# Designs tried in a protein design chat: miniprotein binders against E3 ubiquitin-protein ligase makorin (MKRN). Part 28

Target 1, 323 residues: E3 ubiquitin-protein ligase makorin (MKRN), of Arabidopsis thaliana (Mouse-ear cress) (q6ids6)
Amino acid sequence: MSDRILCKFFVHGSCLKGENCEFSHDSKDPPNNVCTFYQKRICLYGSRCRYDHVRAASNLPLSSDSESLDRSISTTPSRHLQQQGDNNDGDKSSNVYCIHPREYPICSFAAAGDCPRGNQCPHMHGDLCNTCGKKCLHPFRPEEREEHTKECEKKQKHIEALKQSQDIECSVCLDRILSKATPGERKFGLLTECDHPFCIQCIRNWRSSAPVSGMDVNSTLRACPICRKLSYFVVPSVVWYSSPEEKKEIIDIYKAKLRSIDCKHFNFGNGNCPFGASCFYKHAYSDGHLEEVVLRHLGSQEGETVITDSIRLSEFLGGLQIF
Key: E = the ipSAE of ESMFold2; O = the ipSAE of OpenDDE; V2 = 0.75 times the mean of E and O plus 0.25 times the DockQ between their complexes.

## First folded at step 12 (miniprotein)

Design d1 (from v8 with L32V V34I; at its last look DockQ between E and O 0.74; V2 from the best seeds 0.69)
Fold by OpenDDE base, look of step 12:
Structure d1 (fold): chain B 323 residues (1-323), chain A 81 residues (1-81)
Amino acid sequence: as target 1 above (323 residues)
Amino acid sequence: SKVTIVVTVEGDPEELKRIARSLKFLAKKLGVKIEVKIETDGKTITVKVEGSPEEVEWFRMLLEILAKKYGAQVTVEEIES
C-alpha cells in the first residue's frame, strides 16, 4: 500500500501538477491535512496553522545497489558522426505558474449550493459551511472562512428571530403582526419601557388619538395601551426580540439611524429645534459641522451636574407627531 | 364615580366579530367591565362599558382605534348612572 497522502488539489480537480504531483492522485489514499504552504516553506501561519506541518519525505527510491557486474565489454571506438541535429528542443519549461493555493478561486456553483459537475468540476470546491450547507468556505483563506461563519451565524439568528416573531399578535387588534395583508403593516411597534407587542398601525393610531378634555394628552398618548407605562419612543421593527439585549440592540440601531437623519426643526441651523442637543435627529449645519453639544450643566445647588439631556425631550415630544 | 357608556359599532359582520374579540381581550387586560352584544343582523355590536371616567375613556379610545382599522362606525351614548 503506498504510504502516499492524497493530493487535496486532485480531490478538488484543481491539481495542476498532474503526474508530477508529490501527492497521490489515487482517491483510495488517505486524505491529507498537510499544509501545502509549509511544504513550499511559505506557510504564514507557522505553529498556528490548522494543517499538519509535515515535510514531504523525499522518498528518494533507495536505488538498490544492484551489483554492477563488471562485464568488461570492449571499447570499440565507434566514430563520432557529428550529426548536428538542431534539436531545438526549446525547453518549454512550462513555467507552470503555481498559482498560490490561496489565490485559487472556489467554484461559484458549489459556493452557491450544488455544483452540477460534482467531483468532475475543474474548479476547487470550498469546504462545507455547517450553518448554510453550502461549499463556500475557501480551503486556504481562513479569514474569509471566519467572516463567512460570522455572517452566516448572524443570518441564521435573524431567520430564527423572524420565525419566533411569526406568532406574535398585536395587543390591540390581535392580528399576527407579520401575517398582515399589507406588507407595510408587517412591523412591530416596540415600546422602550414595556414588552407589550403592537403592530405599527395600532400603536401609531393610539399615539394619534384625541383623549377627551381632562386627561393629560401627553401622558395618555405615550402610555402603553395595556400597562400604562410611558414610552417616548416607538421603534419600528420587522422582528420581535427574545431577550432584553436583543431589544436594546434593536432600539440602539434605530437611535443610530435617527441620528443620521437631519432634524427638520433644526433645519441646518436656520431653525429652532425644541429638543436642542437631546434631539434624536442630526443637528448639522449646511457645511456639515455638528451643533456643539453644550452640556447644559443645570447646577443643582449640591454640585451634582445632572446631564439634563433626557428631561427636555420628555416635555416636548407631546406635540410632535413622530411620523 | 363610575360611569357607564353604551357604544354602538356598525360594520361588516366578520370585522365586527374581530372587534368584539379584541374588545373582550382588552377589557380582561385592563380590568374594565364590559358587555358585548352582537345584534341579530350581525352588522351591529353594542358594547356596554362600566368603570371610572378614566377607564371608560381609555377603553373608548381603544374601541375607536379598532373601529377605524376595520372601517366601522362608532356611536357613543352616555348613560347617566
Scores: ipSAE 0.695, ipTM 0.928, lowest interface PAE 0.6, mean pLDDT 77
Fold by ESMFold2, look of step 12:
Structure d1 (fold): chain B 323 residues (1-323), chain A 81 residues (1-81)
Amino acid sequence: as target 1 above (323 residues)
Amino acid sequence: SKVTIVVTVEGDPEELKRIARSLKFLAKKLGVKIEVKIETDGKTITVKVEGSPEEVEWFRMLLEILAKKYGAQVTVEEIES
């Protein structure tokens, strides 16, 4: 005869009963391998259950066996037994011992932000998400926790960026870029080499202009209209940045989108891309392998690092042996 | 070494005010000397731009972008400086 049986949820940090738990929270007490759901004939795991299926001792009749002619069992092999288990809240400790912890539902009121029952709630409360402030993180589903955390942080980061972008004006037309009538007009045209804001229309119109004879078209139209720094691409964005790190993220996302598109200037190795290592498009040969870009590190011994040339491997090796 | 152009911009009075505001801002940012006169009909502005040939051409390109955006017509005359 044993004193108490070790609570399996306590040892894994998931017991919701606390001091009301009928099982031991002393790690010295023996574990019970017996499946209580099987004892109640509601275990749905069958031979896949990791707990022992031991039948309860039958009540011994001292005088007669009135059930000798009728032996029937009511079973529910439904995939939705979790819903049935929730309807039987009066036996929560028995329902928990045979169900995998990942299958326990989280209290929907706590997950939505506020449970009126607080600490007295009989249902499992999720862990707090620091970003949205809701108890919605399932303790035993790490993949769902990670997914929510990433998506929730992404949503909040985007909302903050939109809020900080509201008053930014185009450096050419002076209009507030996010106040334009259509979503296609409510875009910044970001330049990689400077921080001057433009609406997408104005910077694209600049790049399609026709300068008077005598000016170098590429160095003129690829330059910022304000500071004249050269930027090879205009990066469209629905938000502006508050830091160099945010700027890099916007550019990297756009680069990733363009890398699925073959660069027409590179032309599978048959052409020369004037943008070199700064090109956002895919530089792939006909067999699918990518052009390797060699970074030359000139002037490093004199202080600040300078980069003077980008060399594509195809230009370096000539035409006789190309991979 | 310095070139002067006179640009006449014709269009809607409210759009011309927006163009003039942007041109004054751009001139300050680019270090280009301009004079803007709004004619009494309110449908014409005259912009005198003075600077190096490169500065004047750069500013003219920006002026034409603004005029196109607001549906204004542009006439450019170079005068000797």
Scores: ipSAE 0.642, ipTM 0.897, lowest interface PAE 1.0, mean pLDDT 72
ESMFold2 (binder alone), look of step 12: mean pLDDT 77; pTM 0.700

Design d2 (from v8 with G51A; at its last look DockQ between E and O 0.75; V2 from the best seeds 0.71)
Fold by ESMFold2, look of step 12:
Structure d2 (fold): chain B 323 residues (1-323), chain A 81 residues (1-81)
Amino acid sequence: as target 1 above (323 residues)
Amino acid sequence: SKVTIVVTVEGDPEELKRIARSLKFLAKKLGLKVEVKIETDGKTITVKVEASPEEVEWFRMLLEILAKKYGAQVTVEEIES
């Protein structure tokens, strides 16, 4: 009578160990459906796993790679996990159960940049982030790793943009924009249609100037003072860009901010916005419900809203002359 | 046709140096013939601009922005033909 477990590689014709195989090459022997990840204490499925969760015996040698990860995981979470064990264990012992290392926290000191205990720390250290150099990447939470990587790259890009922005001078006053006294003054006024840098104060003052009679206000005030290209948007930014892609990102963030701000003319439904559905600000009632487009026949005296063909933010701002 | 104006800017000597530097830069970038002289008292600059009427007004608006920024006073004294 054989108590051996059927070799799964033999069944598929791919066993390379032959007579040295620790598993049975007799098709009558029962198959071994043991979960390899459970043996390494890293199975993520627990009682839902399709493989048997049993603790490794001397007949199933443990991988050295699993030993490294298992050491880190078993040190911290063995105090708190009460996961019910696998039914395929040879007895009712509670000593064999599925461990979910995804639930284990990482050392917050290592994640912040420095753990004073180093390799002697009893807590699990995260993997090293290539960008910030901190051990903050949870080995078993891929969504957190991806989120950190994206945010960390964003921060590094911002720092690099700040470094490249340090020497940029306003095209009007020649001051270094990032050397101004206050944070509110340390802003560029970005023009969408050209790459001439301005401090926010100079370009806003240009846009609020009073040109003499006979000069068209849009062709004058919305033009770049240097190259005369028309830009209807002035986008404030604390950094300058190094590429057209970075410029587009800055502009898109600003547009998104405008859409997140409640329209003061709509005033939560208590006022009238002259731009209606074309307004770039948020038209939300006090309960958070967004304004629905209401079409009214022209000539109704009850209507507060009127069908408008085309109203743009630049037309709205140009007519109001707001700083 | 071209017109000529003379503009006097009065203010703090350090701020006038900044204004003069900016005006020279702007004149070059805009392709305008502009003379900028800091007077002997150091508290006055004289700006002479010869350009089309539109170019003169464009430059004057920029000059007003700089004067406002640095707390300087602007006076237009004469226009030549």
Scores: ipSAE 0.676, ipTM 0.908, lowest interface PAE 0.8, mean pLDDT 71
Fold by OpenDDE base, look of step 12:
Structure d2 (fold): chain B 323 residues (1-323), chain A 81 residues (1-81)
Amino acid sequence: as target 1 above (323 residues)
Amino acid sequence: SKVTIVVTVEGDPEELKRIARSLKFLAKKLGLKVEVKIETDGKTITVKVEASPEEVEWFRMLLEILAKKYGAQVTVEEIES
């Protein structure tokens, strides 16, 4: 019975070969703890290797050709010349500094894609990342493997989101937003309160329109051109979202970015921001301390602390040329 | 009350086809009674809008955004109500 060695990738749910795997996918088969580097005579860890130093039994077929060639090679007694070579075998115990498996670098070529030396590479190849197809996972650094896996999954999700975003048309100009001639215009203008897609240019032009007298300018310009829902934010994005959660993430990342930008109206405490604590921009003084968010409890007589976020974010967004 | 406006948009024939497509789409999305005719010269589109004053203005604003994007000229003729 050929002792099928368990597929290391199958144990981790990561075998891409499936039924075509040369290794066993039966969890009852012995784990492949064999050091492939020792089999190649390139294991630098020696006795400190975590893997079994088993040489592949060369199944050289014992060709049983017992041809009994009785060649009586005459025992000429060559003289013992006692050369007292003082082999001062200075035991140069070559302190082969056995670099700990964790500190051993992986092959940069295998980590980038394919190693041109393949299995003859003197460097340790990383394990295959299922997401990027590269041998970049360090066998002995689980933390770096986990970090790489998370980053690869995030990058793959972003590529998929970009693919799905390619067919999204602007609700005003009907251009495929990501296919616009000008690279700077290849952005969505996300509205917070509705899912109508706009190119950044069309929604900016809407926000900069001048309605005729009699319309509430502020409500009109903040309304979605299609559904009239009010959105205070226009969030520039290179991707369209597939879920409400992804939409929220895009918005929250943008809000966090705005909070890192100093408020021109607050002007390091030398100005007056009409938004106060509800401003999307950073209210930091010249020394870097933040404006204390004095929650203005407007005591309504009925004891409900209406957090008056009510400083009309409306007037500022009319004056903000959203560059 | 409903108001009827006629808007002429002059520009490049290929850009006017794009404007006309967008206007027809917007009219359908907004539920507005809008007629969009490309004139025989292909250099002019005539847009007839019959809606409330607010809806007419809303549609006019969208039309101006489209015209500005394509470098087309817009003339608004109010037809008496």
Scores: ipSAE 0.713, ipTM 0.933, lowest interface PAE 0.6, mean pLDDT 77
ESMFold2 (binder alone), look of step 12: mean pLDDT 74; pTM 0.653

Design d3 (from v8 with V56I; at its last look DockQ between E and O 0.89; V2 from the best seeds 0.73)
Fold by OpenDDE base, look of step 12:
Structure d3 (fold): chain B 323 residues (1-323), chain A 81 residues (1-81)
Amino acid sequence: as target 1 above (323 residues)
Amino acid sequence: SKVTIVVTVEGDPEELKRIARSLKFLAKKLGLKVEVKIETDGKTITVKVEGSPEEIEWFRMLLEILAKKYGAQVTVEEIES
């Protein structure tokens, strides 16, 4: 039984060497983890290669048939018949440009799901991604495999978060938030300081309510309708969070988005933002430079630099129609 | 002092059932003494709220949000002090 190692390219229908392949094209032969690039002395990964750096043992059978056929070379001087056989055997050394296996494209059909040609596909099939079930992992591009795996895991986590979010009801209207008739209303209004779920519409309507005289309007409108904890932010989200860390991530992404939006009150330096450096929006001048955050150290006499975030974020959030 | 208010909410019978469910839930969450009666015509709900002036106002604001959402009308009938 020839200890021939199975051709990886043959297994994927991408072996261009055919019968001239150094590797077995018998599907019964053991799968190899051998680095074909290392065998060709072109492995760029070196010791970081995930494939075995085995040199092909040239098991040329030393046919030890040293049959000492002492055949007396009878020196008969056979005449030089100059047959000018113009055997223009154009050695079409078909420079089979062995495209580096890293440069071989994977089958787009297999990468999208199933290839209709299956094992008869002339294109290399990718490896199966365990997360998406598609043959999209390039066998010879580990970086793209890792990137795809990370993206698939992130997408799967998002799908799971969406599934868990389907049963979340608004604490005011008791509608399943993601099942609302109007697609634009299928958003959570996350509060920073509590975990009471609201649909974006109910929490916006709360923030736009007019309490009767005698209540602190600012405290009332920022209070959670259920637990009265103050939240300055209402974060619109299409998902409900499963952990405090995921909540923080959603909030931080939203804060980062707000920081990319120019502050209408700062108005490129032509206005006055009542929030100054504590504004959630971008304070950029017309030339694109940012307002220097002069940390107003109000020196308390006791040497504690109270960063007075004191400009009442309160008055602005009352005037911001959070669209 | 505790005050009692009586509030009527008029609207569509199916929407009023939704409002009534929400009000009962909110009352329980807020720890408020609230009675919600659907009248026999199904077009009116009577809401009796007992609490501090602040608690009443807080509940009224929630009721108005619900009423506005469902196109119901809110009338404050009586304030018992």
Scores: ipSAE 0.711, ipTM 0.933, lowest interface PAE 0.6, mean pLDDT 77
Fold by ESMFold2, look of step 12:
Structure d3 (fold): chain B 323 residues (1-323), chain A 81 residues (1-81)
Amino acid sequence: as target 1 above (323 residues)
Amino acid sequence: SKVTIVVTVEGDPEELKRIARSLKFLAKKLGLKVEVKIETDGKTITVKVEGSPEEIEWFRMLLEILAKKYGAQVTVEEIES
């Protein structure tokens, strides 16, 4: 009713008074919706403003009369920044109807997916994000728009990758990898040098096998069971890839995760890591200096990576495994 | 240069169907001559595979992985001629 006016700071998540607030925290109560920035000729929202642009008193125009907006400093009152819900008394707030465009909050209900007041909401609704379908993109905060778009697209790419991964079958057992009973079983085991899909269980069991004499154990177990290409690493992943770029991203994320963990075998320079330059874990001395990688340095000079020893990375990661 | 082995796999009929399907796929991918027969009792499959000693060992390791996964027992008999 007219007895209770909706608190604009509550709607935008900036009310510091909580239950002691003079205004309503019920989203159904009516707001006070006259735009004071328009009355002072500093409202740059124009037709996008959710407040009424009513001339209260003046023989001069109060509007900006512009079809486009920019970040003019002349429209940023210094006192307004202190009134944005820090500890200002609501009785003393002179800018409650319309504020500088960058500082004008969007409706938190619309940003979360649905505003109960719909098209009759007096608060600014953000622009629609085509990816998530929420009205959460602030028209005048490009850094927030960019950050949301980046994270929202990343989330959507992961969902799409998961959907495309549902029908992929293991090249050994032919089971759909993501249909297995437990989350630990619902993982691919990626090989860096080929694109044959395996469930993590089958490729790990392959690498733990014991071939009979006459076959080199390391070369046999590091080979793809199907195409025999040697891969030093088995990379676990909950999604499969559609392109070499996506595959590299999966591998790089896994390597980065392991590289944040000190290698047990290197032991800050006091031990020997059997993986050497191929190790995914961090090789740092006690002073924090990283181990020099001589073989990788030679490969950089010649444009070719050189590994001095054969390794079975999945078996040697057992002492430092993330899993 | 070529050798033949006969492998008997005993287990649950439903799991044996899965093993047989996988072995036929793997044989095709590995370029091996293989015959897979599900015996009339449904609890036994017979696998006859021909290849070089290395190819046979490779196939045998894959068969052992499948047998372990599906709880089947494997018996191997080598047949040369």
Scores: ipSAE 0.638, ipTM 0.895, lowest interface PAE 0.9, mean pLDDT 72
ESMFold2 (binder alone), look of step 12: mean pLDDT 75; pTM 0.658

Design d4 (from a2 with K4R; at its last look DockQ between E and O 0.73; V2 from the best seeds 0.70)
Fold by OpenDDE base, look of step 12:
Structure d4 (fold): chain B 323 residues (1-323), chain A 81 residues (1-81)
Amino acid sequence: as target 1 above (323 residues)
Amino acid sequence: SKVRIVVTVEGDPEELKRIARSLKFLAKKLGLKVEVTIETDGTTITVKVEGSPEEVEWFRMLLEILAKKYGAQVTVVEIES
């Protein structure tokens, strides 16, 4: 029975060699725990290797040609010159600095994609990431593998979200938003209260429109052009969302970004922000301390202190920030 | 009360075809009675809007956004109340 060793990549569904794989694609075959570095006589881990130090059986064909060439070459007794060379072979205990498996770097070329040296590379190749197809997973750094996997999945999800976003048209101008000629206009303007897609330019132009006298300007400009639902925020995004959860994530990331930007109206305490503690922007003083959010207890007469989560007046006026 | 307005939009023929498509789409989405005619020269579109004063103004605002985007000129020709 040919001891076919199971393809590590096949077990993970990532074998690109298919039928041309030198390893078994039968799930019944023993897992490939063989140290490829030991087979190449380049395993630096020695007995500390987590992989099996099996030498490839050299199937040297035993060419049985036992031609019995009996040549009786004469034993001339060359003299024992006893050169007492005091080879003080100082035991250069080659401190083979056994670099711990975790400290050994992976091949940067294999981690970037393909190593030009392939299996003849003297460097350790990482394991294949199933998401990016690169040999970037360090075999002995589980933390780095987990970090890479998490980042790689996040990047892949973003690429898929971008792909799905390519066909989204603006509800006003009918342009495919991500296909706009001007790169700066290739952004969605997300509304908080509805799912009508707008390009950032059309929704900004709506919010900067001047309705004729008699319409509530504030309600009109904050209304969705299509469904009239009020949205205080326009969230610029390079992606459209596929779920309410993704929409929330985009909004929350944007709100967090705004909270990191110093409020120009607060001006480090030297100004007056019309939004007060309810501003989206950071109200920090020059020393870096934050404005104390005085929780305005709106005393309802019925004694329930509705902690009105500080309805950020910037939610009220964020319709007026024509950026 | 119902208001009827007639608006002309003048500009590049290819941009006006884009405006006209958007206006027809918006009219359908808003449930508004809107007629959009491309004139024979292709340099003008005539837009007739009928509705409440609020609906007419809402549609006019959308038309102005589209016209501004494409560099087209908007003229209100007639208002009937």
Scores: ipSAE 0.737, ipTM 0.944, lowest interface PAE 0.5, mean pLDDT 77
Fold by ESMFold2, look of step 12:
Structure d4 (fold): chain B 323 residues (1-323), chain A 81 residues (1-81)
Amino acid sequence: as target 1 above (323 residues)
Amino acid sequence: SKVRIVVTVEGDPEELKRIARSLKFLAKKLGLKVEVTIETDGTTITVKVEGSPEEVEWFRMLLEILAKKYGAQVTVVEIES
């Protein structure tokens, strides 16, 4: 038989380990550190209890024993809120044994998508998340519901973007970009000033080319090979966009990623970065404070003066295949 | 003001078919006069491109990218103006 102890976090619907968990996700295994007073419906501490308040569903009928502390914990939140009549004339301190529905965990099987007991399950089932189709939304914890909804929508949007990106072909080689052999090759090279799709390899090779003629090298290498619009930045992405807003999100995420990496040229203040304010890598001194970004003045429209950011580093690093 | 080059691309027959398809697509997208011929030996394609010096160099750079990607060898065999 199993000697494993039931995972405390799985029972409460909060196990982050999943398949890597050292504890059992089988509700029939014995709980770890379980409050015996709670199982007898006489725990006076509720959410303040130092032991796990879990219900052993496999061996407990829905019928309560004859004690007055035997209240149903089924998924009927309004009954729990409205059913305080047992002790209306007493103070709330004498009735501390009542377990608030917010403290009950939802059924882990239903939250994972499939409860073997179905409608006959004695445990509270979460509300259905319409996005993932799982009964994982705790009825009484709105902050957890909101957090799940945001993360679930984010995951679904990413999956949908990947599906929509599958048939997009490179404007140079005509290969489907996401059908390439390696993850490093399965990336788009996004240009800021136009919407022509490229695989990251083709656009980086273009940017690292050396035209041997009398052509202007800088304007040639920075131009889109198809429409000749100048885009100083090549942004790698595993998905393509369908709107300008999605394009901006991809660009912003890339910028944020680079800013988390210490710039080797800046070298914590001991070196000189040739890109200065245009560098997207982190320019932090040894003590952790950041280099101040100084914007250059630019010619004005109609006599006004304006400040603009410099060109991003991604255009310079295209030939290094760092991204 | 008008330049014509003839370029040969040697490589694996299946990769050359991919290169030829891409070159024809690029010629249409760029509005260039380009003739792409797969030779009867199947291991060579001949590309004739005509335009301004800048247009011809632009197309040649794209051709080099495709050849590098598919492991093909590029030789410029004729330049005339």
Scores: ipSAE 0.656, ipTM 0.904, lowest interface PAE 0.9, mean pLDDT 71
ESMFold2 (binder alone), look of step 12: mean pLDDT 76; pTM 0.701

